VHH binders against o75319. Designs and how they scored, part 211

Target 1, 181 residues: o75319
Amino acid sequence: GNHIPERWKDYLPVGQRMPGTRFIAFKVPLQKSFEKKLAPEECFSPLDLFNKIREQNEELGLIIDLTYTQRYYKPEDLPETVPYLKIFTVGHQVPDDETIFKFKHAVNGFLKENKDNDKLIGVHCTHGLNRTGYLICRYLIDVEGVRPDDAIELFNRCRGHCLERQNYIEDLQNGPIRKNW
Key: E = the ipSAE of ESMFold2; O = the ipSAE of OpenDDE; V2 = 0.75 times the mean of E and O plus 0.25 times the DockQ between their complexes.

## First folded at step 14 (VHH)

Design le20 (framework vhh_4orz_3)
Fold by ESMFold2-Fast, scan of step 14:
Structure le20 (fold): chain B 181 residues (1-181), chain A 120 residues (1-120)
Amino acid sequence: as target 1 above (181 residues)
Amino acid sequence: EVQLVESGGGLVQAGGSLRLFCAASGFTFSKYAMAWLRQAPGKRREWVALITSGDRIDYADSVKDRFTISRDNAKNTVSLQMNSLKPEDTAIYFCAARQFPYMNTEYDYWGQGTQVTVSS
């Protein structure tokens, strides 16, 4: 279907690059079939995503799609030059260790293969906030050794919205380090 | 404006100890991983010890169990306690800062170094 995700319009389309990292977060792009339900200034297609990234003088090298659906856009809507990785995650629940491992492995592989460029890893769920922010912060805490509150503050500032789910925040602040990647 | 200033180097006999200090200014020290690297004459620079902003610590195999890295965020300092020093520890020791130690291979900031000489 073509129903706009709940609260999707409440969020900025794309955040800013998290300084010192290769991460940039955004909400799910919506293919052309959704545009009849959107005002022109509300549209955020795959093409709009790449235009907004370019306007920040950045370039995407990988998209990690955390949504549990394929109805919002198809990988074929993306340029062939940008790899696309689907990691199915259910909303509301803290991602499991297997999901966290897949995310870390994808990030580490990208960084190893992209040492000679400054391309970004674009991460999104439906709103580009809770699942997206959790996995980015989990990577920074577990792999980079960052303090949980510093990781969360950096993500919140760059995304332009604060992580909302208390169970995600609690797990980041007080949960165990996942030694998986 | 950004400065890393090393101190505590000197001459010591094999088996002795030295404590190196690095005083940081001009950046938000508490958000950076801090590292010690060393370079002996005619050799490549090698990493010695790392402490992340979240206080995770790692050491090169050559110094493990002999060296201890620590930080004091209130004073913007990182320290390296060097015990059981060997002649092969002779080098210029550099303090370096990097916010995300595994994200990029390059350090953001470097000190000028402090000489450590271990006599046999």
Scores: ipSAE 0.695, ipTM 0.855, lowest interface PAE 0.9, mean pLDDT 92

Design le21 (framework vhh_4orz_3)
Fold by ESMFold2-Fast, scan of step 14:
Structure le21 (fold): chain B 181 residues (1-181), chain A 120 residues (1-120)
Amino acid sequence: as target 1 above (181 residues)
Amino acid sequence: EVQLVESGGGLVQAGGSLRLFCAASGFTFSKYAMAWLRQAPGKRREWVALITSGDRKDYADSVKDRFTISRDNAKNTVSLQMNSLKPEDTAIYFCAARQFPYMNTEYDYWGQGTQVTVSS
């Protein structure tokens, strides 16, 4: 099928819910056409995502897709009951203020509409690590007022992988609070 | 065992000041947002002040510019300095802990409360 993203196999498919929050992070699901290049235990389709979330006794209420492509899976591959939001985010550079604002607005909107349930906000980029971890931590720091190192530790522990990009870590630790919520 | 223990309440005349303390034990205090809420007779419990784990502070409009919240992570305490007290500040004041104060509606831990009475 289509080309598997570089290093995609190196990462756990799905992390654990970040305790006390509505966030869960995962790597990009790959539609059925990619399975020809994967062993059965390496497959992580949209269906596999929902099976793994269910195995954790959790339920998704929103998926935020941070990839800069639509080639990995289609929104139509997701259950009709789960809203899908695309925020096109380029890798390598710290996300810009507009991207940060869109993410915060989506999270705040979800929380207002879901105050009477415990459904999760699923966030992914290609590996579910750098862009994903940055935006989740940025939300916790800017909106929730969490200490940067505590936000990063919580994300790393629950994702099962540490944020890798030093520029993202530096911005989270020492960068300005974005008051765009 | 998790405990939140309030102190510093009492009777004070209008225009006076009181400082409330809340001593926390049994959880990782530094990772929690701490709040003060109050309940006047016949009213619902209302939020008064909040301090996040990252030391950001927020106040209800009714107490803004009169009350100051602070924390001491070395001593596991949160304090509320109450100035220019009014009779309408009369209430039982509760200390409460919640890790993510804007994401969650429920507090994880509550104190027993301390009575504040402001005479007219």
Scores: ipSAE 0.692, ipTM 0.859, lowest interface PAE 0.9, mean pLDDT 92

Design le22 (framework vhh_4orz_3)
Fold by ESMFold2-Fast, scan of step 14:
Structure le22 (fold): chain B 181 residues (1-181), chain A 120 residues (1-120)
Amino acid sequence: as target 1 above (181 residues)
Amino acid sequence: EVQLVESGGGLVQAGGSLRLFCAASGFTFSKYAMAWLRQAPGKRREWVALITSGDRYDYADSVKDRFTISRDNAKNTVSLQMNSLKPEDTAIYFCAARQFPYMNTEYDYWGQGTQVTVSS
């Protein structure tokens, strides 16, 4: 059905660009069929996403969708000019090495192809928080060599919400570096 | 306000050693990756060594096992220990800062450079 994801309304639609990076995080956009269950101020469609990013004077060059479903919106709901990548990521557990590798590969490929522009990599799961924050922070730690607490602080501040899952935080702070880039 | 100031350059015979220092001010040094690049006359700048904010190291193949980069966040300094110097290491050495070294191609801050001359 067209049921709204649990707690989806509790989160800001779109965070801010993480300064110095190409990352911006947001919650899953919901296609028009969900709007009958939302007040006007609660709506966050694919069109709303692009409008909010434009309001920040930013431009998306890639969307990475980490949800384990295709129910919330279709790639066809996005502008044809913006690449879309689906990485099916199970919630609750720390993403596996294959998922981490796919994310790193997508980011590295985007950066190589977009050296001459300042377009953003938009990353989302259902809430744009736990899976999204984990993979962005994992990239900053493993590839960019950032201290874990600095990566987490930067993500939390720019997303406007703190990472909630303790197993994700624990893995970022004390887990092994994944040398899969 | 933002400054990177290099020191420690000079003239040295082939096989000798030098230690370069870079003193940083005016930004949150501990959040930045620090790099050393060099430029010989008539050539473009080339990257030599990098240390990330999380203390990961990387080196150009030409200097690997001869040069060691280190940082001191309490003193806002980065240093480059250069051993087994060769005439081809002769260049002006620049200190540079970039917060995310693989995400961005441009450095945020640059020093003025310090001359290293290695005689045969």
Scores: ipSAE 0.695, ipTM 0.850, lowest interface PAE 0.9, mean pLDDT 92

Design le23 (framework vhh_4orz_3)
Fold by ESMFold2-Fast, scan of step 14:
Structure le23 (fold): chain B 181 residues (1-181), chain A 120 residues (1-120)
Amino acid sequence: as target 1 above (181 residues)
Amino acid sequence: EVQLVESGGGLVQAGGSLRLFCAASGFTFSKYAMAWLRQAPGKRREWVAVITSGDRTDYADSVKDRFTISRDNAKNTVSLQMNSLKPEDTAIYFCAARQFPYMNTEYDYWGQGTQVTVSS
């Protein structure tokens, strides 16, 4: 279908690269069929995503799609040079250990294969905020050994929006370290 | 001005102990992982130990159970306690800083090094 996701227009399309990391977060791009319901300033297609990344003098090397749907855009809408990974994650609940493991494995694999470049890992869910922010922060805490509040602050600053779901924030701050990296 | 200044190096007999210190200034120390690396004559520089901004530690297999890294964020210092020293530990020891120790291959800041010599 072509219904705009709830609150999608409330969020900045693309955040800034998280300094010192290879992460950049954004909201879900919407394929051309959604544009009839959007003003020109509101459009954010896969093409628009890559244009905005280029405007920041950055380059995507991987897209990790955390949405539980494929209705918003197709992998075929992306350049052939950019790998696409789908990790189906349900909203509202904290991602399970299997999902966290898949995310960490994908990030670690990308970093190993991309030592000779500065390409970014683009991560998105529907709004590029809660599931996206949780998994990026979980990686920084569990793998990089960052203090939870520092990880959250860095993500919030670079995304331009603060994590909204209290259960996600609580798990990041006080939950166990997942030693699955 | 960013500075990392090492101290505590010296000459010690095999089986002895030394404690190295690194004083940091000019950056937000508490947000950086701090590492010790060493370079012996004619060899490549190798990583020895790291302590993350969240106080998690990791060690090279060659020094595990003999060396302990710690940090004091109030004093902007990182230290390396070296026990059961071996002649093979002889090297210049460098303090280095990077924010994300596993994601970043390069360090942001380096000290000048301190010499450790272990006699047989």
Scores: ipSAE 0.679, ipTM 0.844, lowest interface PAE 0.9, mean pLDDT 93

Design le24 (framework vhh_4orz_3)
Fold by ESMFold2-Fast, scan of step 14:
Structure le24 (fold): chain B 181 residues (1-181), chain A 120 residues (1-120)
Amino acid sequence: as target 1 above (181 residues)
Amino acid sequence: EVQLVESGGGLVQAGGSLRLFCAASGFTFSKYAMAWLRQAPGKRREWVAIITSGDRTDYADSVKDRFTISRDNAKNTVSLQMNSLKPEDTAIYFCAARQFPYMNTEYDYWGQGTQVTVSS
């Protein structure tokens, strides 16, 4: 259905690029069929996403969709020039090692193929916060060797919202490094 | 003004030890990964060792178990302890800074280098 996801309107559509990285986080874009339930200023379609990214003088080179559904938009709603990767993740649970591996592999592959440009990896779940923030921070901690608190602070500042799920925060701060990159 | 200044280079005999230092200024040192790279005569520059902002270390195979990288965030310094030196370690050693070392191909900041010469 065309039901707006819970609390979706509470979140900023697109964060800022995380400086020094290729990451940008946003909430799930909603295809045109959802716009009957939205005021014009609340609309955030796939087209709106790309317009907002360009307004920041950035360009998307990959979208990683972490939602457990494809009802919000279809890959066909995106420009053909931008690769789309679906990694099904359930909300509330810390992503498992297989999911973390898939995310790291996708990021590493993108970076190898995009050495000669500055295109961004766009990451979203439903709200662009908990699953999104967890996987970006997990990458920064495990692959880049960043201090957990620094990774979380950087994500929170650039997303414009703080990670909400305590189990995600605890795993990032105190959990084991996953050597699956 | 951003600066990385290396010291501790010199001439040593094979089997000897040296400790290199790099003093950093002009940026938030604690947020950066710090690396040592070297360039031998007639060869390409190669990566030697890295220490991330979270204190994770990694080494090139050629120096594993002989070299140790460490950092002191209070003093804005990174050091490289070089043991069991070989003539093949002769090179100019460069200090370099990069916030996300595996995500980007280029370092953000570089020192001018310090010469290490190992005699047989």
Scores: ipSAE 0.658, ipTM 0.832, lowest interface PAE 1.0, mean pLDDT 92

Design le25 (framework vhh_4orz_3)
Fold by ESMFold2-Fast, scan of step 14:
Structure le25 (fold): chain B 181 residues (1-181), chain A 120 residues (1-120)
Amino acid sequence: as target 1 above (181 residues)
Amino acid sequence: EVQLVESGGGLVQAGGSLRLFCAASGFTFSKYAMAWLRQAPGKRREWVAFITSGDRTDYADSVKDRFTISRDNAKNTVSLQMNSLKPEDTAIYFCAARQFPYMNTEYDYWGQGTQVTVSS
């Protein structure tokens, strides 16, 4: 369907690069077929995404799409030069270990292949907040060895919105380190 | 304003021990991973040890089980306990700060280095 995701308009389209990392988070881009349901200032297409990234003097090298649907946009809507990875994650529940491993593997592979550039890993779910923030913070905690509250604070500040799901926050703060990377 | 100042270097006999200190100022120390690197005469700088902001540690294979890195966030210091020193450990030891050690980025801050010389 062409339904605008619930509360999608409440969130900033794109956050800022998380300083010191290659991560940037954003909400799901919506293909042109959704624009009839949006005011011009509310539009956020794949093209709009790349324009906003360039306005920050940044460049995307990988998009990781965490949504459990393919209805919002297609990989073909993205520039051919930007790799796209789909990791299907269900909203509301903490991602399972297999999902966490896939995310870490994709990030580590990107970093290894992109040592000679400063291109970013763009991560999104529907709102670019809960699943997105969880997986980025989980990477920072498990791989980079960051304190959970520091990872969450950094993500919240750069995204411009705070993680909302208490179960996600609780798992980040008190859950086990997943050593499957 | 940002400073990393190393101390504790010196001359020691093979088999001996030294403890290096790095005093940090001018940045939020507790949010940074801290590393020790060394450079021997005629060689490239090499990584020795790091400790993340969350207290995870890792070591180069050449120093594993001999060196221990630790930090004290209340004092803004990182230290390197060096045991069973070998002549091959002779180098200038540098303290360096980076928030995310696996992100393939350069270190944000560097100390000036402290000389360690292991004899015999």
Scores: ipSAE 0.578, ipTM 0.787, lowest interface PAE 1.3, mean pLDDT 92

Design le26 (framework vhh_4orz_3)
Fold by ESMFold2-Fast, scan of step 14:
Structure le26 (fold): chain B 181 residues (1-181), chain A 120 residues (1-120)
Amino acid sequence: as target 1 above (181 residues)
Amino acid sequence: EVQLVESGGGLVQAGGSLRLFCAASGFTFSKYAMAWLRQAPGKRREWVAYITSGDRTDYADSVKDRFTISRDNAKNTVSLQMNSLKPEDTAIYFCAARQFPYMNTEYDYWGQGTQVTVSS
């Protein structure tokens, strides 16, 4: 279907680059079939995403799509020059270790292949908040060794919205480090 | 503005110990990973130890179990306890700061270094 995701309009389309990192977070872009349900100022297509990234003087080198569906936009709606990676994640539950491993492996592989540029890793789920924020913060904590509260603060500030799911926040603050990079 | 100032270097005999200190100012110290690197005469700088903003530590194989890195965020200091020193540990020791060590290959800030000389 073509239903607008619940609360999708409540979130900023794109956050800011997380300073010192290659991460930028955003909500899911919606292909043109959804635009009949949106005011012009609410539209956020794949094209709109790339325009907003360019407006920040940034460039995407990879998109990691964490949604459990392909109904919102097609990979073919993205420029062919930007790799697209799908990691199917279910909302509500803390992502499992296999999902965390896939995310870390994708990030590490991108960084190894992009040593000579400053391109960004764009990460999104439906709202670009809970699953997105969890996996980015989990990477910063587990791989970069960042203090959990600092990782969460950095993500919240740059995304422009605070992580909402208490089980995600609890796992980031007190859960085990996953040594699967 | 931004400064890293090392101290604690000196001359010590093989088997001895030294403690190096690095005092940081001009940036939000608690959000940075701190590292010690060293440079022996005629050689390139090599990484010795680092401590992340979350207090995770890692060490080069050559110093593992002999050196211990620690930090004090209230005092904006990082220190390196060096035990069982060997002549091959002789080098200028540098304090350096980098916020995200896996994503960044270069350090944001460097000290001027402190000389450590280990005699036979």
Scores: ipSAE 0.600, ipTM 0.828, lowest interface PAE 1.4, mean pLDDT 92

Design le27 (framework vhh_4orz_3)
Fold by ESMFold2-Fast, scan of step 14:
Structure le27 (fold): chain B 181 residues (1-181), chain A 120 residues (1-120)
Amino acid sequence: as target 1 above (181 residues)
Amino acid sequence: EVQLVESGGGLVQAGGSLRLFCAASGFTFSKYAMAWLRQAPGKRREWVAMITSGDRTDYADSVKDRFTISRDNAKNTVSLQMNSLKPEDTAIYFCAARQFPYMNTEYDYWGQGTQVTVSS
């Protein structure tokens, strides 16, 4: 019930757009009921997310929520103009092929439908780091053909935090390409 | 200043071979996908071959098994080895750079092109 996720305050709310891509990563927004446990400068609601994206002169066209819970905010807390996709992704484990496929399919569909604009795909898990960074990097490696270390470096730089989970990093660097797109 | 400069074009008889080169400067070459596109007289521009920053290659069906794309990051060059050339391969060949080949349909940088003419 309404407890702030562990270490959530340690992470920047929103990273920067990954240049040349449509990706932007952020930590989970927290609905209004969490604000009594936060100082004003710590608040990061769904509204705050959209304000911060606008401050970067960017616009969201899709949110992909990778959390394995619905307690932090509701899709109804988001503008109706921005599609929301939930992909339940368990933490700590490298995402399975089904999860990777769903993510790739969502990204590819968005890109096809948004050829005439520059709207972003916003991706988050709880901290916007490990599951988020893994799936974005997996997409860049498998679909875009990017070198694993370059994908990881780009994500780390733009998120403002480095991927922490060694099993995720190991899979990105040495794991097989998933031809599921 | 960003530049892509093609070389190696010329006149060749059907069944012959040519090797095209593209020298890149002014950007971080190793982080870009490099492509070759061609345009024949009176026709639209056609994608021929691509090599990603991670060395993954892809080819148009019309050139598969005849053309090979490669890159040398130390020299900032991309090359196209063209074997078993056909009159239908006659075109101006353009080098182009795009960091993420499936994120955008537009290329970031273009060369001026080099003419390839294949006689029957």
Scores: ipSAE 0.695, ipTM 0.859, lowest interface PAE 1.0, mean pLDDT 93

Design le28 (framework vhh_4orz_3; at its last look DockQ between E and O 0.84; V2 from the best seeds 0.00; counts 0 for: pae O 2.9 > 2)
Fold by ESMFold2-Fast, scan of step 14:
Structure le28 (fold): chain B 181 residues (1-181), chain A 120 residues (1-120)
Amino acid sequence: as target 1 above (181 residues)
Amino acid sequence: EVQLVESGGGLVQAGGSLRLFCAASGFTFSKYAMAWLRQAPGKRREWVARITSGDRTDYADSVKDRFTISRDNAKNTVSLQMNSLKPEDTAIYFCAARQFPYMNTEYDYWGQGTQVTVSS
């Protein structure tokens, strides 16, 4: 429907680029129909997203949408020049191996096709925190070989909010490496 | 201000061993993947070994089971233990740093290299 997602207003709209990576995380943009329920300073439309990215002197080359819904905005609300990928993920549970594989495959494909530019991979779920942070950190740990605590610290610092789901944190720190990329 | 300084190169007989060291300064060493690459006369530079910030190691097929890469974050050093050396291992060996080896094809920092010569 037309309801603002729970706690959506509690989170910063967009984080900073994670230095050395192509990742930037943000909360779900909300299309124009939601703005009737928001104060002007609370609005975060697809247009607002791209304005905030430009304010950081960055450019999006891909958006990965991890929400389990299509009600918040449509791909048509995005600039035609930016590819959009939907990976349906359910909150609360650690993403399954197939979801992790799809995310890694999308990231690796983007990197191969964008060697000659510095465009970013924008990743979001509803709040741009738990599912988003899990998958970005999982990529850094499994593919890049980063220490779990370093991956989590980097994500938390750049997102401006700390991962909240303890089961996600525990899986990142102590779970098996998924060699599925 | 950023420096990578290699040492430990020299002349050895085939079947011998050498240990190379790379001392790093001017950046947060513990956050970087470290690599050794080599370049033989008249050939392109090739990757030899890598150790990630999380201590995961990988090796080129030509050196697997003969070379071992390791790091010491307290001393800001990466080392390469080279055993069962062959004349084909003769090259200048370079230390290089790259924070995210899969995201970036270019290294952030390079050393000047150290010569390894293996006689037949």
Scores: ipSAE 0.711, ipTM 0.870, lowest interface PAE 1.0, mean pLDDT 93
Fold by ESMFold2, look of step 16:
Structure le28 (fold): chain B 181 residues (1-181), chain A 120 residues (1-120)
Amino acid sequence: as target 1 above (181 residues)
Amino acid sequence: EVQLVESGGGLVQAGGSLRLFCAASGFTFSKYAMAWLRQAPGKRREWVARITSGDRTDYADSVKDRFTISRDNAKNTVSLQMNSLKPEDTAIYFCAARQFPYMNTEYDYWGQGTQVTVSS
């Protein structure tokens, strides 16, 4: 069935905008069918996501979904005015170069199309932490020339949770700069 | 309060060299990308060089191989070494700061500029 993802309740639903960037990270929203297994205060639906973004005086202009399934919510549950992009990202291992390129390409396309507004790119995986943090930090390091530790610190602080998987952290800190974007 | 203060400008003969400095205060300098831009008489302001917070550099084609940007996070300074100067390099040179060069289309902070004049 529609089981709540493991440890999903342990994470803050939505982070804060990473200052100076267009990024905001969140855990996967869950459609109403999951709510029978949740206390009211634990619910985090697609509607809740947009309400929380509005509470921060922000607006989403793109959602990048790093999961492979539509079990959690369907793109049709999102406002038609908000573009949605799925980038399949295998969990538990460092994303391959093709996945990294797709993410960078999506970000650069968004920046070009949204140069005259201040809308945000919302990025999520299941928990909005490890895969999400890795790809955001990889962009900041490779494209923006940010030091790895500074990128990680910024993500952790704004997400409200620290990156957990050591292989991601080690690749960000010690891996090569990927220059293709 | 944030300040960027340029120095090192002046008059130099073609073929000569100058070194510009920009002293920064009021923000976490090591987290910012720094840039030099210039504005010649009758022309729009143009980008010259950039150095990211992670020390990656880039240059406009017109100055590549003649100019070198560098930073010193301990002193909160960025500098521009300008060699083989040409009369076309004559301009007011500005120091500017932003965190993310590709994501931020505008600079957060600007200096007042320093004049560089290259005589023939």
Scores: ipSAE 0.759, ipTM 0.881, lowest interface PAE 0.7, mean pLDDT 93
Fold by OpenDDE, look of step 16:
Structure le28 (fold): chain B 181 residues (1-181), chain A 120 residues (1-120)
Amino acid sequence: as target 1 above (181 residues)
Amino acid sequence: EVQLVESGGGLVQAGGSLRLFCAASGFTFSKYAMAWLRQAPGKRREWVARITSGDRTDYADSVKDRFTISRDNAKNTVSLQMNSLKPEDTAIYFCAARQFPYMNTEYDYWGQGTQVTVSS
């Protein structure tokens, strides 16, 4: 259906690039069919996403979609030049090891193939916050060796919203490192 | 002003040990990964060791099990304990800092270097 996700309007559409990384987080863009249910200033389409990214003088090189549904937009709504990766990620629970691995692998692959540019990895779930924040932070912690609190602070600051789920935060702060390969 | 100042270099016989220090100032040290690099005469600069902001360490194969990198965030210092030194370890050793070393970024800050000479 075309119902607007709960609380979707409460979150900034797009965060800022995380300094020192290739990550940028945003909430799920909604295809045109959702516009009739939104005020003009609330609309955030795939096209709007790219416009906002451009306004930041950035360019997307990959989109990782962590939502557990396909109803929000179609990969065809994206430019052909930007690869799209779907990683179905269940909400409200810490992603499993397989999900974490898939995310890490995708990021590493992107970095390997994009050494000659500065394109960004766009990551989103529904709100672009909890699942998105967890996996980005998990990557920074596990792969980059960043202190958990620093990773979380960086993400929160750049996204413009703080991670909300305590189980995610606790796992990032105190949970074990997950395998990187 | 950001500064990285190396110390502890010098002349040592093969098989000997040295401990290098790097004192950092002007940035939030605890948020940065620190690294040691070296450049021998006529050779390219090469990476030696790294310690992340989360205290994970990595070493070049050539120095693995001989060198140990460590950091003290309270003092804003990073150290390189060099044991079982070889003539091949002769080089200028540089301290460097970067926030995210694994995402195709350059080092943000560099020291001026300290000379290490290992005699046969």
Scores: ipSAE 0.125, ipTM 0.593, lowest interface PAE 2.9, mean pLDDT 93
ESMFold2 (binder alone), look of step 16: mean pLDDT 86; pTM 0.867

